# VH-VL binders against Sensor protein DivL (divL), part 17

Target 1, 212 residues: Sensor protein DivL (divL), of Caulobacter vibrioides (q9rqq9r547to758)
Amino acid sequence: NVSYELRTPLTTIIGYSELLERADGISERGRNHVAAVRAAATQLARSIDDVLDMAQIDAGEMALEIEDIRVSDLLLNAQERALKDAQLGGVTLAVECEEDVGLIRGDGKRLAQTLDHLVENALRQTPPGGRVTLSARRALGEVRLDVSDTGRGVPFHVQAHIFDRFVGRDRGGPGLGLALVKALVELHGGWVALESEPGNGSTFTCHLPETQ
Key: E = the ipSAE of ESMFold2; O = the ipSAE of OpenDDE; V2 = 0.75 times the mean of E and O plus 0.25 times the DockQ between their complexes.

## First folded at step 13 (VH-VL; framework fv_ustekinumab)

Design k1 (from g3 with heavy chain S28D; at its last look DockQ between E and O 0.77; V2 from the best seeds 0.75)
Fold by ESMFold2, look of step 13:
Structure k1 (fold): chain C 212 residues (1-212), chain A 123 residues (1-123), chain B 107 residues (1-107)
Amino acid sequence: as target 1 above (212 residues)
Amino acid sequence: EVQLVQSGAEVKKPGESLKISCKGSGYDFTDYWIAWVRQMPGKGLDWIGIIYPRDSDTRYSPSFQGQVTMSVDKSITTAYLQWNSLKASDTAMYYCAREGYDSSGWYDAFDIWGQGTLVTVSS
Amino acid sequence: DIQMTQSPSSLSASVGDRVTITCRASQSISDYLAWYQQKPEKAPKSLIYAASSLQSGVPSRFSGSGSGTDFTLTISSLQPEDFATYYCQQSYSLPYTFGQGTKLEIK
């Protein structure tokens, strides 16, 4: 796989960039340049992983490893992984999970990946002083995982296309992240929804059936 | 590098058909909505409509619904604006424009414009 | 449709002046407002998006402010190359609409 071969040199670049950021004798401007290189390499490595996962799903080759997952742990772990980014962006990252949600049958790695993409999207959309909330509820024979933000929202004409594969954007954006969210949730037999009013934030909901 | 290049000026008679083009290059054509904007001589800007190249999702201004047709050919990264029967009042400059995105992933302005196609309709 | 009204319709000013152009929406559009500059015989150029965000390559003397219904474009120190017509445009909902334009002439 071309993605695998590209990952190895990026890991080397990321590793040496990290070492240089901590090294003595590098100017403050030099550290700024190295940090930019590391950020770019890290983003590219994540994009490669997303391409690989999408290709496996498209080929019908991704088999989920279904297990019992405590939903509250799923949300709290996602919050923990994103906490530093939220703090750096001046955004409050909260978890609201009812005690009776309990367990879900699913692939823990893939559901964590799903939440990570949704949280990253929410943080990107939310200016300093805003809020991102991870929540879950059990109702109607399913578990619903919500990621909501107080950001700019999604323009009405864009909402039906939000889950497209945006691989060629020259200024950044969600890339493959939301498309992968949709694909991973659909592999679990579920579906994703967006509720948004422009100017009033967004809520992405993953609907996960209990009888997978 | 990112550009929209439009077809050249046209001089037509009332009742004739016309199809003008807007070719996108330097970016992934199917990732962005393309809009058409009219500017009548000495006047302001009128939004005609917007089309999403991936699936041809098309939204017209009510003032232009039924008056023109927007379309795309993804294989050559080109958007089109066409008339079946031109009127003298169609005389204007026509721009195509791309709806852009910023680093947060959402952008609410036309960041790239074509150079314009002057359409003159007269006897 | 959301109507966009600009003021003034035209303006004369000298190099170095601070210039302010206003735009009012007929309903709240949050921060979904853009500003464009159009020089004679040229396509419009994006200056400001999201009410206050400066487009890449636009000089820092340009700034935008406002939210809801009232917006302003400010040129802090007018330069000779700023002779142009300026348009606001809402992107809150379709159909997108433009203001009628403000023609800025350098004395």
Scores: ipSAE 0.641, ipTM 0.824, lowest interface PAE 1.6, mean pLDDT 89
Fold by OpenDDE, look of step 13:
Structure k1 (fold): chain C 212 residues (1-212), chain A 123 residues (1-123), chain B 107 residues (1-107)
Amino acid sequence: as target 1 above (212 residues)
Amino acid sequence: EVQLVQSGAEVKKPGESLKISCKGSGYDFTDYWIAWVRQMPGKGLDWIGIIYPRDSDTRYSPSFQGQVTMSVDKSITTAYLQWNSLKASDTAMYYCAREGYDSSGWYDAFDIWGQGTLVTVSS
Amino acid sequence: DIQMTQSPSSLSASVGDRVTITCRASQSISDYLAWYQQKPEKAPKSLIYAASSLQSGVPSRFSGSGSGTDFTLTISSLQPEDFATYYCQQSYSLPYTFGQGTKLEIK
């Protein structure tokens, strides 16, 4: 299993990096280096996961495990996972879930993965003092999941292509993240959308059917 | 190395057709928009248009709409700018440029430029 | 279209001088502003993007500031290789537009 072979050493690198970060007797410079190693390893792990998941989807081999999911819990858990990064970035991370959203049928793991990618993208786009908002609403026979940010927005001509698979990562390109979001949502029978204006942030929307 | 290499200088007469090229290398050609910029002799920079190589999505400046045509051949990572009928006023340096990603991962400034193609149109 | 106006059109300075070039947009462009340097018979070179972000490989003596409609390119201590023409460019909306340029000459 290629996935296992790649993930195992990365997990080790990440784990030991974390231990070193907490160790006594390490200079500030040393600690910064360890942090950099951890960050790089974490990023690599994420990239590998994205590539493997996309390959699995392309092969038609990704089967969804459908269950009842409380939408509010889905958002809150995503907020919790991203809270530390948001704090480090000086970004407010908020959840706004309407009362009538209730439950949806879907793959909890894959929807969590979807939100994580969107939140990570939003945090990357949002400067200190900004805001990222996770929201959900039920309307028109679907559940709408939104991730909004107050960042730079997306240029108009780029918006139609925002979910493309980007291989080039010069200066931190989006990579496969948003493409994977699209693929995962579509596996659920839904669709994704972007509303954005340069200088006025972005809203990524996952439109999910109420029933699977 | 990431670079854009343009075709050589052209000397043409009014009414002739012309197609100049811009070849990208060192990066995934389909991931970045390519813009064309005109610079008339001794003048400033004029944006002509921009094209997305992946699907040839094109956007032209109103000033150049219908005057030129942008295209790409992804198989050889090359962008093209063409005229069906040149005018003397088309005499200029033409640059292709890549619209790069910013630090946050979105499109921004032209980070890579071709060396330019000088087009001279005279009777 | 968004008009970009640079000031001044030309400037004479000496090595070591602090130089400031301004660019004004006809409407707000947030931080979608880039600065380029062009030397004679050469292609433009990217200096600044997103109004204040320094392009990789560009000396730290270059800096950009501003948001909305007013932007500034600053060279803290002018070097001999900095004599060139500078352009601002908005990428807020299409069509992209450039300033008319500022020619920085040796005094």
Scores: ipSAE 0.852, ipTM 0.933, lowest interface PAE 0.6, mean pLDDT 93
ESMFold2 (binder alone), look of step 13: mean pLDDT 91; pTM 0.936

Design k2 (from g3 with light chain Q55E; at its last fold request DockQ between E and O 0.77; V2 from the best seeds 0.76)
Fold by OpenDDE, fold request of step 16:
Structure k2 (fold): chain C 212 residues (1-212), chain A 123 residues (1-123), chain B 107 residues (1-107)
Amino acid sequence: as target 1 above (212 residues)
Amino acid sequence: EVQLVQSGAEVKKPGESLKISCKGSGYSFTDYWIAWVRQMPGKGLDWIGIIYPRDSDTRYSPSFQGQVTMSVDKSITTAYLQWNSLKASDTAMYYCAREGYDSSGWYDAFDIWGQGTLVTVSS
Amino acid sequence: DIQMTQSPSSLSASVGDRVTITCRASQSISDYLAWYQQKPEKAPKSLIYAASSLESGVPSRFSGSGSGTDFTLTISSLQPEDFATYYCQQSYSLPYTFGQGTKLEIK
């Protein structure tokens, strides 16, 4: 298992870097270096997972484990997972879920992964003092999951390509995260959309088939 | 090293056709928009247009619409700017430039520039 | 189209001086503003993006500020290598447009 072989050492690097960050007697400069190592290792781990998942999807080998999922819990769990990063970035992370959204049949893990990528993207785009909102509603025979941010938005000419696979990360970029969102949602029989205006934030929407 | 390398200087006559090139290297060519910028002698910068190499999505400045054609050959990571019929007024330096990213995503500034191609059109 | 107006069109300064160049957009462009430096017979070089973010490798004496319609490029202490022409550029919407440029010369 290639994933295991790559993940294990990265977990070790991340773990020890975290320990060093809490250690006494380390200089401020040293602490900053350790933080950088942790951040880099964490990013690498995410990148590897994205590549592997995309490859699996491309190969038609990713089978969904379908179960009943409470949509509200899905959003709340995503909020909880991202709370620390949001706080660190000075961003308010809110959940707005209608009471009647109910359940959806889907793969809990993959939908969680989808939300994580969207939230991570939103947090990267949102400056301190901004807001990221997770919301869900049931309408027109589907469940709609939204991740909205008050960031700088997406340029108009880029919007049509926002879910493309980006592998050129020499200076950053969206990577494969949004491409995975699209792939995972489509794997569920749904589709994704972006509504954005430069200077006025973005809303990413996952349209998923309705389930009772 | 990330770089854009443009074709050499051109000397043409009015009415002639011309196609200049911009080759990207050191990065994923299809992931970045490529813009073309004109600079007439002793003048400022004029944005011509921008092209997405992945699918050749192309956007032109209204001032240059119909005057030039942008294209891409992904197989050799090269962008092109072409004229069907040059005018003396086309005499200028032409730059290609990559629209870059930051850690947060798109910032829509040109972070990498070609060295420029000087086009001289005279009778 | 969004018009970008730089001021001044030219200025003379000495090494060590604090230099300020302004750029005004004809409409709000949020923070979608970049600054470039161009030396004679050279391609432009990116200095600032997103109005205030310093491009990698650019000295810290360069800074950008502003949002909406009014933007400023500041060189805190002018160095000999800073004498060049500077351009602002809006990336808020297509077509992209540049300021007319500011030529910074030695006094």
Scores: ipSAE 0.862, ipTM 0.938, lowest interface PAE 0.5, mean pLDDT 94
Fold by ESMFold2, look of step 13:
Structure k2 (fold): chain C 212 residues (1-212), chain A 123 residues (1-123), chain B 107 residues (1-107)
Amino acid sequence: as target 1 above (212 residues)
Amino acid sequence: EVQLVQSGAEVKKPGESLKISCKGSGYSFTDYWIAWVRQMPGKGLDWIGIIYPRDSDTRYSPSFQGQVTMSVDKSITTAYLQWNSLKASDTAMYYCAREGYDSSGWYDAFDIWGQGTLVTVSS
Amino acid sequence: DIQMTQSPSSLSASVGDRVTITCRASQSISDYLAWYQQKPEKAPKSLIYAASSLESGVPSRFSGSGSGTDFTLTISSLQPEDFATYYCQQSYSLPYTFGQGTKLEIK
C-alpha cells in the first residue's frame, strides 16, 4: 500500500502528460516538452519501484509469480526494450540464443527487470562502436543468462563489491541496479557472477536453476 | 558539502605510536573507498593503500605493507592511519582521499581530498 | 608495479602559452589514467579522469588524451592560476602509482 501511495501521483502525471501530448492545439515544441516530462516521470517511477522492490526483498515479502518463460523471447524482448538507447549510444546490441535452450520456470517480470538492469549497465560502460551481447545456454541443471560488453571493464578491487547497495548520489554512482539483479536472481534460487578484466569488457552471468 | 577533514599536525619522537584521522561528511561514507597518500617534504605522491569502509577490505602498497595500519569507524564516518613505532623517515604530509564514481562507469580516481596532516618525527 | 614516467620534470611558461605534459606507463593501462593539479601547501585537485574526461568544474582549457601507455595533458592557454605541480596516476591496478610530477613555473 505504500507502493500505491507513491505510484498514484506518478501515474497521474504520466497519464495527463499522454493526454496533453495528443491534445489538439499543442505546438510541436509543446509536444516535445510534454514528451520530456513523461519520460522523466516514467524514469522516476522506475527508480521508485527499484527502491521499493529492494525494501520488499529485504523484508522477505516478495513472492515470485512463477510461469513458463521462453528464454529466447526473454532475451529478444530485452533487446527490443533497449534498442533505442543502444542506437543513441552507437552500440551494437545483439542476441545469441539457440532455440533449443527452451523454457525456464521463473517470474517473467522480475527476470525482464534483471536483464534490463544488466543491459543498462553494459550500455553505460560501452563506448560508441562497441557491442553488447545477450546470450543463454542450458547445462548441468541450470540456465545461464549472459550479458557481455566490450566496454571499459571493472577495476579489480571493485569487482568484489560490485553488487553492493550503493545509495549515495552526490555525483552519480552505481546505484541499486546490480544489487537488485543479485537479489532477484537469488530469489529464483540462483546466483550472479562477473568476469572482467579492465580494458577488456565484462560478462555478467545469471545462473538460474532448472525447474525440473 | 562533501568533504574529508583530517586531524591536526603531529610532532613525535622516533618509537612513539600515532593514529591520525580522516572524517568524511556530506556523502554515504560506506559507498566509497578511502585512500591514504604520503608526500615527503619536497617530493611527489606515494600511494599507501586503500580501505573499503563497509567491510574494511584493505589493500596496501607493498612499500607500506606491515609498516602502517589503516582502519575505519563507520559509526563516526572516520578513517584512520596508524603507526605502532614511528621512524624519522615517516616525516611527511599525509592525505586521505575518496575514490569517486562517474555517470558512465567506475571512476577509480580520487575526487575528494582531505587537507592533509603534517607528521614530524624528530629527536 | 606499473611505473609512471612524466615529462618534463619542470617547465617554465608565460601566461597565454599552450602547455603539454606527457605521462608514460610501463605497461598498457587502457584509459585508466587521472591527472591532478597541486598548488603549494594544498591538497591535490582532480582534473581529468579516464584519460580524457574533464572533471566537473574544471575549465575547458584543460584536456587529456591518450590510451595504452602514452598520455598527454594539455592547457590550451595558460592562466595565472594554472602555475602548479601536475601529477598523472594510473588506476588500472593496485598498487596505484603516480608520476613524479611536473612543476609548471612562471617565466
Scores: ipSAE 0.700, ipTM 0.838, lowest interface PAE 1.3, mean pLDDT 88
ESMFold2 (binder alone), look of step 13: mean pLDDT 92; pTM 0.942
OpenDDE, look of step 13: ipSAE 0.856; ipTM 0.933
ESMFold2, fold request of step 16: ipSAE 0.626, 0.605, 0.644; ipTM 0.819, 0.805, 0.828
ESMFold2 (binder alone), fold request of step 16: mean pLDDT 91, 92, 92; pTM 0.935, 0.941, 0.938
OpenDDE, fold request of step 16: ipSAE 0.861, 0.860; ipTM 0.937, 0.937

Design k3 (from g3 with light chain S30Y; at its last look DockQ between E and O 0.64; V2 from the best seeds 0.69)
Fold by OpenDDE, look of step 13:
Structure k3 (fold): chain C 212 residues (1-212), chain A 123 residues (1-123), chain B 107 residues (1-107)
Amino acid sequence: as target 1 above (212 residues)
Amino acid sequence: EVQLVQSGAEVKKPGESLKISCKGSGYSFTDYWIAWVRQMPGKGLDWIGIIYPRDSDTRYSPSFQGQVTMSVDKSITTAYLQWNSLKASDTAMYYCAREGYDSSGWYDAFDIWGQGTLVTVSS
Amino acid sequence: DIQMTQSPSSLSASVGDRVTITCRASQSIYDYLAWYQQKPEKAPKSLIYAASSLQSGVPSRFSGSGSGTDFTLTISSLQPEDFATYYCQQSYSLPYTFGQGTKLEIK
C-alpha cells in the first residue's frame, strides 16, 4: 500500500517534530527549524493525500459513505480545525449558518475534506486583519456551502480555470486542492463555483443536492 | 531550469507572413499563462495578449486584436505569435513571458521571460 | 484601459544613493502591481510582485510599497549593476498595461 508507505514516515516526522517543539533546552532558532520541518512534513502529507484521493476518484474507486450530516456541525468542525492557523495568520474565521439548513445526505469525511481545502485556500489568500467566513444555506432544492475571504481575489482570466489540476511547483501554486474540491463535490452530484473580484476577495461555493 | 527560449531574429518585407515561437521548459507548461510583449525600438513595453496553454484560452489587447494570433502546441510546450501580413510598424522586439504565481498561489507577474525575438520589417 | 504613469521618466544617481521611482495608476489596482528591470538589449527581469513582494533572487536593497493608485519602487543603496530602465505593470485587469519606464543613469 503506497499510501501506508508514505504516510507512516511522515507521521513519524511530524510527531517527533512536535515533541521537539515542546522540549526544553532548545534555542529559538532550533525551534524555528523544527517548526519548519513539521510544517514541511505536514504539507507533504497533505499533498500525498490529495494525489492519492484524486487518483482514486479518477479510477472510479472512491465510494461515498452516505449519512445524515448536520450542516451546522460540518461548518463548526471545519472552523475548529482551522482556528489555530487562522489565529496565527491574524485572520478572523467565522461561521454563518442559517437555522433552517438542517441535514444533508453525504459523506461526512469527504465534505469535511472539501471544506478544509477551501478554508486552507482562503486563509492563504487572506492577509492579517482579514476575514474568512464559512456559510451555508438551503435554497432551490440544494444546500449551498460557501467559503468567503477578504483576500486579493482572483484575476478574471484565471477564474475559469481555478479548479484545474495544477502541478506547478515553482512557487507552490494552487496544487490539486481546488481540483479535488471540484471532484469531491461532483462525486456528491453537485457542482462548484467561484465568485471573485480582484481586490475584493473570493467566494467558493459548493452546490450540493439535498439528498443522494 | 525554468526557461523560455524564443526563435531567432526575423527580417521580413511588408505583406509577408510570420510565425515566431516560444518554447517553455523546466516546468509544467500547461499550468502557466504565456504573455506576449512588444517593445518597439527605443520604446517601452506593450502587452499584446496572453494565452493559457492548457486549452488555448486567449485574451488580446484591444490594440492588437485582429493584428496577431497567439497559439500553442502543448505537445512540444511551445507558444506562437503570428502575423498574416506584416507592416513596417511591426518592427520591434517581441518577448514571451510566463505569468507566475504569487506567494498565495495565484497568477500575478511575469516571472520568466524569453530572450526576445527581433522582428524587422522593411521594404 | 488603466493608465500607468511613472515618475520620473529619467534620473541620474550615484552609487550608494537612495533611489525612489513612483508609479501611479489611473484607478485603483489594489496591490496588483509588478516592477521590472531591463538592461540594454536584455529581456525584462521581475523585481517585485503584488506591489511589495520581492521576487526570488532579487537583492534586498530593492523594495516595493503602495496600494490603490500610488506605488513606489525603492533602491536603498544603488549599486553599479542597478543602472537600467525600470517598468511598473498593473495586473489588475486586462489589458495589462506598463508604465512608460524610468531610465536610471549614472551621475
Scores: ipSAE 0.847, ipTM 0.925, lowest interface PAE 0.6, mean pLDDT 94
Fold by ESMFold2, look of step 13:
Structure k3 (fold): chain C 212 residues (1-212), chain A 123 residues (1-123), chain B 107 residues (1-107)
Amino acid sequence: as target 1 above (212 residues)
Amino acid sequence: EVQLVQSGAEVKKPGESLKISCKGSGYSFTDYWIAWVRQMPGKGLDWIGIIYPRDSDTRYSPSFQGQVTMSVDKSITTAYLQWNSLKASDTAMYYCAREGYDSSGWYDAFDIWGQGTLVTVSS
Amino acid sequence: DIQMTQSPSSLSASVGDRVTITCRASQSIYDYLAWYQQKPEKAPKSLIYAASSLQSGVPSRFSGSGSGTDFTLTISSLQPEDFATYYCQQSYSLPYTFGQGTKLEIK
């Protein structure tokens, strides 16, 4: 209910911003200002949801709803959800998944949430003409989900801290998103790794055990 | 208002110790690296090092390794630069600066600077 | 250490002029370059990050370009408040290094 009470005023702000963007008599500068307000409100709503999810995890109150999940569908659905943002950023968003990866046991909503944060991070860091690839493989008793980008990479001194909470959140950094990725993957009994060299892109890998 | 406020000017003799401060306010202090930069009179800018307040992860320029110590007190959102034994060649302006995350890439910029602390070391 | 070399070391210009300052890195730093403005007795002020991205609140007459080893700061129409010293800085690899500065003086 707390989530609902916080979301309602933000939904109102977002809705009225959309109406103002279409209003007669508003200047192009006015439309740009309203679009900025709507973007900020949307970001705030997402940040509130992330904080609430993280609080549930910290309290030990998040229970996973485990089901059979087709890994290829998980990746393709993540691609579909991010396609508009990728197109606006001039970035190719691809999926590379072998059919033999098959199914995993996990919480579909939380794994989708995990991928969405990783893709969002990858798109933010990848300039126009670049590429983001979602991929998966099964090996060594686990499934590995990769999100790779051809973006700016992560500075060496930052890499050990990239999964910390609130990293650069008020300046467009990952904020809680990567911390939540780590927490959600760990709830599934897995772990997250980063491979990156500045200037040569990044690969985030979620290691998910085959059985839970 | 996001700001870094440094301690006042110091006049010292060679061999004395000194600790200068940089207090951050108006932002989440533990979320950003703090750098120290030296500017000798009439000269350019020298990067001393950088510290991450959350866990005190500290990286020094080789030129300053062993010459100075950086530290943080999170409870009062303050970073420090410290000498055990000052030299006349330490006479300079010292700045602290925040290395931020921004809408595209924080690792390219010190977006907030302190006002500077003038340290004068003379016999 | 990555060496950063600015050119020219100083220049004179008039209000309204277009001014160009260059910065060269001793190896590729991709787009990990920032530009700062420093007025006498003041702390540096951030102008440009990521080679070409304008910091919030910086006038649009300032622009940055380049990648790899060669970078340029341009002021399209010089204003009285733009007379200062300008520094480039690489943020590709620790230790971070600055150019030696370019002093922009009124003619």
Scores: ipSAE 0.560, ipTM 0.791, lowest interface PAE 2.0, mean pLDDT 87
ESMFold2 (binder alone), look of step 13: mean pLDDT 92; pTM 0.940

